# VHH binders against Uncharacterized protein AF_1994, part 1

Every score and structure here is a prediction.

Target 1, 207 residues: Uncharacterized protein AF_1994, of Archaeoglobus fulgidus (o28285)
Amino acid sequence: SVTVGHTTVYYTNVPDAKAEVLAGYLQEEFGFTSDTDILLSMSGNEYEVRIPSSYSSPSEVEESFKVYFALLASRVSEEVFFGSPVKLVLVTHQNDELFAVKNQYSFEKAGRVFVYFKGVDREQAFNLANYLESLVGENYDWDVIFEQSEGVYHVVPFVGINDASELTPEMENSYQSMATELEDVLGGDVVVHLVNFEGYEVAAFEG
Unless a header shows other numbers, all headers, positions and changes below count from the first letter of the chain; antibody chains aren't numbered by Kabat.
ipSAE, averaged over its two directions, is called F for ESMFold2-Fast, E for ESMFold2 and O for OpenDDE. V2 adds 0.75 times the mean of E and O to 0.25 times the DockQ between the complexes of E and O.
[cut] stands for letters that were removed.
The coordinates of atoms that the task and the answers printed are left out; those that the model quotes come from them. Centres of patches stay.

## First folded at step 4 (VHH)

Design a13 (from p5z with F103R E107S; framework vhh_8fcz_2)
Fold by ESMFold2-Fast, scan of step 4:
Structure a13 (fold): chain B 207 residues (1-207), chain A 121 residues (1-121)
Amino acid sequence: as target 1 above (207 residues)
Amino acid sequence: QVQLVESGGGLVQPGGSLRLSCAASGRTFSYYAMNWVRQPPGKGLEWVSGISSSGGSTTYADSVEGRFTIIRDNDKKMVYLQMTSLKTEDTAVYYCAKGYGSRYYSSYDYEGQGTQVTVSS
């Protein structure tokens, strides 16, 4: 096993160096203050990472945490395992499965703006991340999904409002301007979709 | 990583009001449902209130419903508990906690040191 801070990774069929990187990554991600055991294994070309939680049954896992966990799987794939397939499994303290998810996106970032992308160029994702960071600064935590469908770029920022009734005129003007400006940045038609942290769409703006 | 710091407690008279604050740090705050739980002197932990990750849904223990209001500001990474019509029975150390549900203790992660609320003359 390898330990970083309070995170100990137990592993089979994985190089020591990868287990150590994972231990440090999860210690930083979760900030564990109590000793926490992570189980890491590899079957074929897929890494499985089992992460314990305080949940006791699948029904207790918030929908928003499932969204977060899916995004985390993409970051673990990219940042720890160089884009290799990853399955994250949320488990009880007894190692019983609560929820499992596989990576769905590639990943780029600028500052603390995190862009999860598929079906677009990595350079376009990097340009999007830099554009968004220029609006919010290097210390603003922001998750954004970036996809292309039928010649249209879909930019999907996660926002802190639950539904359209909480959308202010200032927010509407800002996101409409963003959609228009992103058409220049990305080189095509853009739709900006605001989603809440449970993954439901709040509003959409066409460039 | 989410670190939680509670504040706003103090001594207040019965019938008074108090606002507790929970300041979060870390990227994952906005993805967690947040809860307030409390521990009265010499008693176990009691769940008080919960709020969904986006703030669209709130729930309250029967003992505080109609008197307490939970709100969150995801942009500022804050959770608040507005307490009104305070009773001596509300005296407790209050903690903010990430998690979901009100029936299973294992669904809560306690991360702060708490803030003391004393309702007395």
Scores: ipSAE 0.508, ipTM 0.771, lowest interface PAE 1.9, mean pLDDT 88

Design b1 (from p5z with S30R; framework vhh_8fcz_2)
Fold by ESMFold2-Fast, scan of step 4:
Structure b1 (fold): chain B 207 residues (1-207), chain A 121 residues (1-121)
Amino acid sequence: as target 1 above (207 residues)
Amino acid sequence: QVQLVESGGGLVQPGGSLRLSCAASGRTFRYYAMNWVRQPPGKGLEWVSGISSSGGSTTYADSVEGRFTIIRDNDKKMVYLQMTSLKTEDTAVYYCAKGYGSFYYSEYDYEGQGTQVTVSS
């Protein structure tokens, strides 16, 4: 096994160096203050990472945590395993499965703006991340999904409002302006979709 | 790394009010349920209150229900505990903690050094 801080990774069929990187990554991500045992294995072409929790049944896992866990799977794939397939499994202290997710996106960032992308090139994702970071600064944490379909770029920032009733005129004006400016940044038609932390769409703005 | 820093404690008389603050500096704050837990002098940890990641759901221990209010501001990465009608029994070090389960104190990770609340006359 390998330990970084309070995170110990137990592993089979995985190089020591990868287990150590995972241990450090999860210690930083979760900030564990109590000893936490992570199980890491490789089956076929996929890395499986089992992360313990205090949940006792699948019904207790909040929707917002499932959203977060899915985004984390894409980051672990990209930053720890160089884009290799990853399955993250949330488990009980007894190692019983509560929730599992596989990586869905590639990943790029600027400052603390994290862009999860699919069906677009990495340079476009990098340009999006830098544009958004220029608006909010290097210290603002932001998760954004970026996809393309049928000639339209879909930019999906996660926001702290639950539904459309919480949109202010200032927010509406700001996101409308963003959609328009992003058409120049990305070089095509853009729709900005605001989603809440449970993954539900609140509003959409066309450039 | 997610870091939590509690503040706002102090000395108050019974019946007084205080607002505790918890400042998060890490990325994942908005996706976690957050809790306040407390440790009275010479006693174990006691769960006080919890709030869902969006702020749309709150829960309270029977001992504080109707007197305390938990709120969060995800954009500012803050969680607050507004305390009113304070009692001597509320004297404790207060901690904010990330939730991973059913809002029970035995299921939390807490990261800060806490903030001392003393209620006495």
Scores: ipSAE 0.112, ipTM 0.500, lowest interface PAE 4.9, mean pLDDT 85

Design b10 (from p5z with A33T; framework vhh_8fcz_2)
Fold by ESMFold2-Fast, scan of step 4:
Structure b10 (fold): chain B 207 residues (1-207), chain A 121 residues (1-121)
Amino acid sequence: as target 1 above (207 residues)
Amino acid sequence: QVQLVESGGGLVQPGGSLRLSCAASGRTFSYYTMNWVRQPPGKGLEWVSGISSSGGSTTYADSVEGRFTIIRDNDKKMVYLQMTSLKTEDTAVYYCAKGYGSFYYSEYDYEGQGTQVTVSS
């Protein structure tokens, strides 16, 4: 096993160096203050990472954590395993499966703006990340999903409001402006979808 | 990484009010259900209140319902506990804790330093 901070990775069929990188990555990601055991294995061409929790049943895992876990799977794939397939499994202390996700997106970033993308060019994702970072600065944490469907670009920023009743006219004007400007940045029709941290759509703005 | 720092505790008379703050750092704060838990002198941990990741739902222990209000500001990465009608039995060290998107207290997410609230005449 390898330990970084409070994170210990137990591993089979995985190089020592990758286990150590994972241990450091998860210690930084979760900030564990109590000793936490991570199980890492490889089955076929897929890395499986089992992360313990205090939940006792699958129904206890809330939607916001599932959203987060799915995004994390994409980052672990890109940043720890160089784009290799990854399955993240949330487990009980007895190592029973509660929830599992596989990486779904590729990943790009600018500063602390993280873009999770699918069905678009990496260069387009990079351009989107840089555009968004230019609006919020290098120290703003932001998760954004970026997809294309039938020539329409869908940009999906996660926002800190629960529902449409919390939108101010200023916010509405800002996101409408963003949708319009992004049509020039991305070179096509754009819809900006605001989603809350449970993954529910709050509002949408067409460019 | 998410780090949590509690503040706002102090000495207050019965019937008084106090506002506790929990300052978070790290990207993932907004995805977690956040909780306040407390430890009275010589007793175990007691869950006090919880708030969902987007702030859309809140829950309270029977002992504090109607007296305490939990709120969060995801843009500032803050959780607050507004305490009113304080009683001597509210005396405790108060901790904020993330629950992996759950209202249930998690020992893995427990933050150790806390803020002391003392309610006495």
Scores: ipSAE 0.533, ipTM 0.774, lowest interface PAE 1.6, mean pLDDT 88

Design b11 (from p5z with Y32W; framework vhh_8fcz_2)
Fold by ESMFold2-Fast, scan of step 4:
Structure b11 (fold): chain B 207 residues (1-207), chain A 121 residues (1-121)
Amino acid sequence: as target 1 above (207 residues)
Amino acid sequence: QVQLVESGGGLVQPGGSLRLSCAASGRTFSYWAMNWVRQPPGKGLEWVSGISSSGGSTTYADSVEGRFTIIRDNDKKMVYLQMTSLKTEDTAVYYCAKGYGSFYYSEYDYEGQGTQVTVSS
């Protein structure tokens, strides 16, 4: 095993160096203040990371946590395992499975703007991250999904409003302008979808 | 990682009002349900109120329902507890706490020194 802070990784069929990087990554990500045991294994080219929780059954896992966990899987894949496939498993203290996700996205960033992308070029994701960072500054934490479907770019920023009734005219004007400007940045048709932290779409704006 | 800093406590007369603030740092704040918990002098922790990650659902302990309101601002990474009609029984150190699931005491994780609320005449 290897320990960083309060995070201990127990591993099989994984290099020592990778287990140590994972331990440090999860210690920083979760900020554990009590000793936490992580199980890490590899089968073929897929890494499985089992992370304990205080949940006792699958029905207790909130939608917002599932959204977070899916994005985390993509970051762990890119930041810890050089883009190798990763499966994150949320478990009880007895190691019973509660929820599992595989990485779905590649990952790029500018400052603290994190872009999770699929079906687009890394260069396009980098350009999107830099554009968004230019709007909010280097210290603003933002998660954005970026996909292409049938020649249309879908940009999906996570926002802090629950539903469409909380949209202000200023927000509507800002995101409409963003959709229009992104058509020049990305070189095609753009739709900006606002989603809340539970993964529900609040509004959409066409460029 | 999420770090939490509570503020806004103080001395107030019965029937008075206070607004507590919890300032969060870290990227993951907006994905977590947030809670207020309190510890009266010489007693254990007591859950007070909870709010879902998007703010669409709130819940309250019976002892504070109708008197307290929990609000969050994910853009500012803040959670607030608006307290009205304060009673001497509300005297406690108040902590904000993240939780993994819904509004159960054993799923909470809190840190920091909290903020002291004293209700006395």
Scores: ipSAE 0.489, ipTM 0.756, lowest interface PAE 1.9, mean pLDDT 88

Design b13 (from p5z with S30R S54K; framework vhh_8fcz_2)
Fold by ESMFold2-Fast, scan of step 4:
Structure b13 (fold): chain B 207 residues (1-207), chain A 121 residues (1-121)
Amino acid sequence: as target 1 above (207 residues)
Amino acid sequence: QVQLVESGGGLVQPGGSLRLSCAASGRTFRYYAMNWVRQPPGKGLEWVSGISSKGGSTTYADSVEGRFTIIRDNDKKMVYLQMTSLKTEDTAVYYCAKGYGSFYYSEYDYEGQGTQVTVSS
């Protein structure tokens, strides 16, 4: 095993260095203040990371946590395992599975703007991250999905409004301007989709 | 939560048309944007089209723009995808989803039934 702070990783078929990086990463990510045991294994080309919780059944897992956990899988893949496939499993204290996700995106960042991307160049994702960070500053937490489908760039920022009824005219104008400006930044047609923290879209804006 | 049921798929020849329907249940449907996503045989999910909560804005993947039209009827809690000039590459299982990207975040939930569209001569 290996311990960083309150995080202890128990591992099989994984190098010691990888387990130590994971322990430090999860200690920073979750800020554990009580001893927490993480199980890490590798089968074929996929790393499986089992993270305990106080939940007792799958139905207790909040939708917002599922969204967060799915995005975390992509960051763990990129930042801990050099882009290798990763499965994150949320478990009970008895190690029974509650929820599992696999990484779906590559990852780039600027400040605290985190861009999860697929089907686009890494340089485009980096440029997007820097553009967005220039709007909000280095200390603003922001998760954004970025992908291309059939010649259109889809930029999907997570926002703190629950549904379309909370969308103000000022927000509409701001995101419409963003969609237009991003067409210059990315070099193609852009749609900006506002998604709430439960993963559901509340509005869309074309450039 | 909104429950969604897709219908309207079938076998059609290239150049043909189909109209897919998505029936929603629950009171929150009017507050969510709706999307159509498809999964061709042996491929991953592909986003096809989106419509804002009030129906004032629509978006389309380049592969379907000019051929498909998304509309919604909030009173009936329905979303439709009108498909014209169908191509063999449009063959897929079609799913409707609340908002963009919801299929990516709900393991097992987004593996619902969908409606099969087969374009073949």
Scores: ipSAE 0.000, ipTM 0.149, lowest interface PAE 11.9, mean pLDDT 82

Design b2 (from p5z with S30K; framework vhh_8fcz_2)
Fold by ESMFold2-Fast, scan of step 4:
Formats: structure tokens, C-alpha cells, sequence
Structure b2 (fold): chain B 207 residues (1-207), chain A 121 residues (1-121)
């Protein structure tokens, strides 16, 4: 096993160096203040990371946490395992499965703007991250999904409003301008989808 | 990482009001449900109130329902507890605690000294 802070990783069929990187990554990500045991294994080409929780049953896992956990799986894949397939499993104290996700996206960032992408070039994702960081500054935490479907670029920023009634005219103008400007940046049709932290779409803006 | 800092406690007379604040930092705050818990002198921890990650759902202990209101501002990374009609029984150290759901699940989801609320004449 390997320990960083309060995070101890127990591992099978995984190099020591990767277990240590995972321990540090999760210690920083979750900020554990009590001793936490992470189980890491590899079967075929997929890494499985089991992370304990205080939940007792699958029905208790909130939708916002499932959204977060799915994004985390993509970052763990990219930053810890160099793009290798990853399955994150949220478990009880008894190591029973509560919720599991596999990485869905590649990952790029600028400052604290995190871009999760698929079906687009890494350079386009990097350009998107830098564009968004230029709007909010290097210290603003922002998660954004970026993908292409049927010739249209979909940019999906997660925002702190629950529904369309919380949109101000200023916000509508800003996101409409963003959609228009991104068509130039990305070189195609763009739709910006505002999604709340529970994963539900609030509004959409076409460029 | 999320770090939590409580403030706003003080001495108040019965029937008075106080607003507690919890300032968070780090990327994960907006994905956690947040809770207020308290520890009265000589007693164990008591859960007081919870709010979902989006702020769309709130829950309260029977002892405070109708008197306390929990709110959050995800853009400012703040959780507030507005306390009205305070009773001597509300005297406690108050902590904000992060949780993964709409309910407080574990004591280890909080840390720090909290903020002291004393209700006395």
C-alpha cells in the first residue's frame, strides 16, 4: 500500500508509482481529514478505483454527486493513468457498490477552467479552455463539456442557476455573445448549453 | 479541495436573531450538499439543517423548523443559517459540514472550531 496524507491506496496489478500518484490526487481532490482506504486494481486494460463514502444505499447518492463523479472519472483517466480506461466505484464502508461510472471524456484545462471533451481535437479543447479562462480569470472554478455531434459543436458549461427563471438579460446577452464568438474560435456552428450542477439543461444559445 | 470557515456567532438574548456564515473554498463545493450541525455544552453533535447542492431542497430538525432558514450562494461559495426566535436551548458551537447528499451522513465531513452561539439573558 501507499499513503499520502490521509489517503491510503491498496493495489493489485498496478505499478507502485501510479498508486502513489492516485493517492496524492485523491487526497488533494477530496481533502480527506480522516484515514480513507482506496482500493485500486486493474483487469485487462481498465483501472478500477473504489472510493468509500458514508452513503448506505444507491438511492441516497444525489444526482449532483453522480455528475461530479463522472467528470472526476475523466480527469483520473487523463491525469493519473495517461488516458487509460478507468472505472470509478463509489462504495459503502462495507465495500458494497453504490454507484459506478467509466471515463467518457478526455480532459484539458486552462487555469481552473476544466474542459471535458470527445469527438473534437485536443487543440480545439485547449483553445476553448483558454478562451473561457480569458473571460473569467485564472482563479475561477468552471467545468465545461465540449463535444461535436452532426457537424455542430456543443459547449456545455455547468452554471450555478437552477432553472431559466434565474437568467438575467445580462446573462442571456453574455452567453449569446459567447455562442457567436465560439463559432469563429472553433470554425463551425456552435450551441452553448447551460446545465445546472444536477445535470439538467437550463437554457441553450445558438451562435 | 473544500475548506470551511464558520462565523457570525455571538451572545444574544432569548427571542433574538443571528446569521451564521460558512465560507468555502475549492472546486467541489457546488457538488456537495451542505449541513449545519451543533454541539450544545456537555452533549453530542446534533444535526440542525441541510441544503442540496443546487439549493433547491432544504431540510430542518424538528427543534428548529419554522425558526431557522438555510440558504446557499454557489457563486460566492457561501452557506448561511438565519436564526430567529432564539431559545436558551439553541446555545451551542455551530459547524458547517459538507455531505454527499441531502442529509448529514458522517461526523468526519466537518472540521474546525465552529462558531459559538450563546443565548442568555
Amino acid sequence: as target 1 above (207 residues)
Amino acid sequence: QVQLVESGGGLVQPGGSLRLSCAASGRTFKYYAMNWVRQPPGKGLEWVSGISSSGGSTTYADSVEGRFTIIRDNDKKMVYLQMTSLKTEDTAVYYCAKGYGSFYYSEYDYEGQGTQVTVSS
Scores: ipSAE 0.104, ipTM 0.518, lowest interface PAE 5.4, mean pLDDT 85

Design b5 (from p5z with S53R; framework vhh_8fcz_2)
Fold by ESMFold2-Fast, scan of step 4:
Structure b5 (fold): chain B 207 residues (1-207), chain A 121 residues (1-121)
Amino acid sequence: as target 1 above (207 residues)
Amino acid sequence: QVQLVESGGGLVQPGGSLRLSCAASGRTFSYYAMNWVRQPPGKGLEWVSGISRSGGSTTYADSVEGRFTIIRDNDKKMVYLQMTSLKTEDTAVYYCAKGYGSFYYSEYDYEGQGTQVTVSS
């Protein structure tokens, strides 16, 4: 096994160096303050990472955590395993499965702005990340999904408002301006979709 | 889990005010409701206050309602507890803790080191 902070990774069929990187990555990501055992294995070309929780049943896992966990799978794939397929499994302390996700997106970042992308060029995702980082600075944590469908670029920033009633005119003006500016950055039609941390769309803005 | 570091405690006279801060690390902060809990000397943990993910909803224990205000800043990953009209019975170590679905969270292994508040003449 390998330990970083309070995170210990137990592993089979995985190099020591990758287990150590995973231990450090999850220690930083979750900020564990109590000793936490992570199980890491590889089957075929897919890495499986089992992460314990204090939940006792699948119904206790919050929807916002499921959304977060799915995005985390894409980051673990890119940043720990160099783009290899990853399955993250949330488990009980007895190692019983509660919730599992596989990476869905490729990943790019600028500062702490994280862009999860599919069906677009990596260079476009990098340009999007840099544009968004220029608005919020290098220390702002922001998760954004970036896809193309039917000739339109869909940019999906996660925001801390629950529903449309929490939108202010200032927020509406800011996101409308973002949609317009992103048409130049990305080179096509853009729709910006604001989603809450449960994954529900709050509002949409066309460039 | 999220790493939480509490600060802002100290010695204050009855009727005084203090502002506690909770600084979070890791990226999960914005995905959780946050709570303040406290442990008075020789007693168990007592839930004090909770705030939703967006900050749009707050709730308070009867003992602190009208005296304490919980606030969060998701951009800075901070939770604050503004305490006014402090009483000797508010003396405790204060911890911040993440919540799921409801404002009270009984899993205390997510709390930080705590910050000591002493209300004494």
Scores: ipSAE 0.012, ipTM 0.352, lowest interface PAE 8.4, mean pLDDT 84

Design b6 (from p5z with S54R; framework vhh_8fcz_2)
Fold by ESMFold2-Fast, scan of step 4:
Structure b6 (fold): chain B 207 residues (1-207), chain A 121 residues (1-121)
Amino acid sequence: as target 1 above (207 residues)
Amino acid sequence: QVQLVESGGGLVQPGGSLRLSCAASGRTFSYYAMNWVRQPPGKGLEWVSGISSRGGSTTYADSVEGRFTIIRDNDKKMVYLQMTSLKTEDTAVYYCAKGYGSFYYSEYDYEGQGTQVTVSS
């Protein structure tokens, strides 16, 4: 096994270096303050990472945590395993499965703006990340999904409003301007979808 | 390292009020339920209150229900505990803690150094 902080990774069929990077990554990501055992294995070409929780049943796992866990799978794939397929499994303290996700997106960033993308070029994702970082600064944490469907670019920033009633005129003007400007940045039609942290759309803006 | 920084504690007389603040860094805050837990002098940790990731659900320990209110601001990455009608038994170091699990049966990973609340005449 390998330990970083309070995170211990148990593994037998993966390289020591990957287990050590994973231990440090999860210690930083979760900030564990009590000793936490992570199980890491390889099946076919897919890494499986089992992460314990205090949940007792699948029904206790909040929708927002499922969203977060899916995004985390994409970052673990890119940042720990060099883009290899990853399955994250949330388990009880007894190692019973509660929830599992596989990485769905590639990942790019600028500052603390994180772009999760598929069906688009990495350079387009990098350009999007840099554009968004230019609006919020290098220290602003922001998760954004970026996809293309039927000739339209869909940019999906996660925002801290619960529903459309919390949308201010300033926000509406800013996101409308963003959709318009992104058509120049990305070179095509753009729709910006504001989603809350449970993944529900609260507003959409066409460029 | 994702960091939680508690503040707002102090000395207050019984029946008084205090508002505790928890400032989070990192992007995980908005996806997690958040909790307040406390440790009275010479005793173990006691769960006080929890709030869902969007603030749509709140829960309270029987000892504080009706007196404490938990709120969160995901844009500012803040959790607050508004404490009213404070009692001497509320004296403790208060910690904010992220949770994954049921508010009722969760084990907590508390982060930060805590903020001391002393209720004394």
Scores: ipSAE 0.071, ipTM 0.515, lowest interface PAE 5.8, mean pLDDT 85

Design b7 (from p5z with S53K; framework vhh_8fcz_2)
Fold by ESMFold2-Fast, scan of step 4:
Structure b7 (fold): chain B 207 residues (1-207), chain A 121 residues (1-121)
Amino acid sequence: as target 1 above (207 residues)
Amino acid sequence: QVQLVESGGGLVQPGGSLRLSCAASGRTFSYYAMNWVRQPPGKGLEWVSGISKSGGSTTYADSVEGRFTIIRDNDKKMVYLQMTSLKTEDTAVYYCAKGYGSFYYSEYDYEGQGTQVTVSS
């Protein structure tokens, strides 16, 4: 096993160096203050990472954590395993499976703005990340999904409003302006979808 | 999961006020509803107050409603508990805790060391 901070990775069929990188990555990501045991294995071409929790059953896992966990799988794949397939499994203290996700996206970063993308050019994702970081500054944590479908760019920022009733006219004007400006940044038609932290769309704005 | 650090406790006389702070780290803070829970001496954990991810909805235990206010600042990754009209029964270690898919708990999940509030003359 290897330990970084309070994170200990137990591993089989994986190089020592990769286990150590994973231990440091998860210690930084979760900020564990209690000793935490991570199980890492490889089967075929896929890495499986089992992360313990205090949850006792699948129904207790908050929907917002499932969304976060799915995005984390893409970061672990790219930053720890050089883009290799990754399955993240949330487990009980007894190592029983609660929730599992596989990586779906690549990502680009500007400051603390993370753009998770597929089916688009990496340079477009980088330009989007820099544009968004210019609006919020380098210390603002923001997760944004970026995809293309049928010739339209879909930009999906996660926002702290639960539903459309929390939208102010000022917010609506700001996101409408963002959709319009992004058509110049990305070079095509854009729709900005505001999604809450549970993954539900609350509003959409066309450029 | 998110790392939480509580502060702001202390010794206060009955009828006094305190503001507790909870500082979070990591990227999960905005993805969770947040709660304050407390453990009085010799008793189990008691839920005190909850706040939604956006801060648009709050809930309170009957024993503190009208006296305590929970607020959050997602930009600063902070949760606060403003306590007024404190009673000796409010003496406890206070923890901030991430919520589950509901404001109402079956079980609590807290990771901080807590902050001690003592209400005594």
Scores: ipSAE 0.210, ipTM 0.576, lowest interface PAE 4.3, mean pLDDT 86

Design b8 (from p5z with S53W; framework vhh_8fcz_2)
Fold by ESMFold2-Fast, scan of step 4:
Structure b8 (fold): chain B 207 residues (1-207), chain A 121 residues (1-121)
Amino acid sequence: as target 1 above (207 residues)
Amino acid sequence: QVQLVESGGGLVQPGGSLRLSCAASGRTFSYYAMNWVRQPPGKGLEWVSGISWSGGSTTYADSVEGRFTIIRDNDKKMVYLQMTSLKTEDTAVYYCAKGYGSFYYSEYDYEGQGTQVTVSS
């Protein structure tokens, strides 16, 4: 096993170096203040990471946490395992499965703007991250999904409004302008979809 | 990563009011339910209140319901606990903790340094 801070990774069929990087990554991500045991294994080409929780049943896992966990799987895949497939499993203290996700996206960032992407070039994702960071500054936390479907670029920022009733005319104008400007940045048709932290779409804007 | 810093505690008389603040850093704040927990002198951790990621749902321990209000400001990454009608049994170190139950810390480990609330006549 390897320990970083309060995070101890127990591992089978995984190189020591990868276990150590995972331990540090999760210690930083979750900020554990109590000793936490992470189980890491590999089967075929997929890494499985089991992370304990205080939940007792699957029904207790909130939708917003499931969204977060799915995005985390993509970051762990890219930043710890160099893009290898990853399955994150949330478990009880008894190691019973509560919720599991696999990485869905590649990952790029600029400052604190995190872009989760698929079906587009890494360079396009990097350009998107830098464009968005230029609007909000290096200290603004922002998660954004970026993909292409049917010849259209879909940019999906996560926002703190729960539904469309919370949109102001100023917000609508800002996101409409963003969709238009992104067509120049990305070189094609763009739709910006506002999604809340439960993964629910609240609005869409076409460039 | 998320770091949590509690503040706003102090000495008040019974029946008084205090507002505790929890300043968060890190991107996960918007995805996590947040909780207030407390540790009275010589006792274990006691959960006090919780608030969903959006602020649309709140829960309270029976001992504080009707007297305490939990609110959050996601733009400022702040959680507050507004305490009214304070009783001597509310004396404790108060901690904020990220939640969903899954990363709620046990009675043996606490988030940050906490903020001391002392209610005495």
Scores: ipSAE 0.075, ipTM 0.528, lowest interface PAE 5.9, mean pLDDT 86

Design b9 (from p5z with S53Y; framework vhh_8fcz_2)
Fold by ESMFold2-Fast, scan of step 4:
Structure b9 (fold): chain B 207 residues (1-207), chain A 121 residues (1-121)
Amino acid sequence: as target 1 above (207 residues)
Amino acid sequence: QVQLVESGGGLVQPGGSLRLSCAASGRTFSYYAMNWVRQPPGKGLEWVSGISYSGGSTTYADSVEGRFTIIRDNDKKMVYLQMTSLKTEDTAVYYCAKGYGSFYYSEYDYEGQGTQVTVSS
């Protein structure tokens, strides 16, 4: 096993160096303050990472956490395992499965703006991350999904409003301006979709 | 990594008001429910109030319902507890904590010294 801070990774069929990187990554990500055991294995080209929780049953896992966990799987794939397939499994203290996700996106970042992308160029994702960071600064945590379909770019920032009734005219004007500016940044038609932390769309703006 | 820092406590007379603040850092804050818990002198931890990730749902212990209000501001990564009609039995150290489902053995993940509330007269 390898330990970083309060995170100990137990592993089979994985190089020591990869287990150590994972231990450090999860210690920083979750900030564990009590000793936490992570199980890491690999079968074929897929890594499985089992992360314990205080939940007792699948129904207790919050929808917002499931969204977060899915995004985390994409970051672990890119930042720890060189883009290899990753399955994250949330488990009880007895190692019983509560919830599992596989990585869905590639990942780029600028500062603390994190872009999860699919069906677009990595350079476009990097340009989007830099543009968004220029608006909020390097210390603002922001998760954004970025996809393309049929020549239209879909930019999907996660926002702290639960539904459209919380959307102010100032926010509407800001995101409308963003959609328009992003058409120059990305070189095509853009729709900005605001989603809440449960992954539900609350508003959309065309450029 | 997420860090929580409580503030806003103090000495107040019965019937008075205080607003406690919890400043958070780290990316996961906006995806988690947050709670206030307290520890009265010589007693164990007592859950006080909870708020969902969006602020759209709040819950309160029977002992504080109608007197306390929990609020969050995800843009500022803040959780507040507005306390009114304070009673001597509200005297405690108050902690903000990640809700049930954080990544530790305990049901509540709290840290630091908390903030002391003393209601005396």
Scores: ipSAE 0.053, ipTM 0.512, lowest interface PAE 6.2, mean pLDDT 85

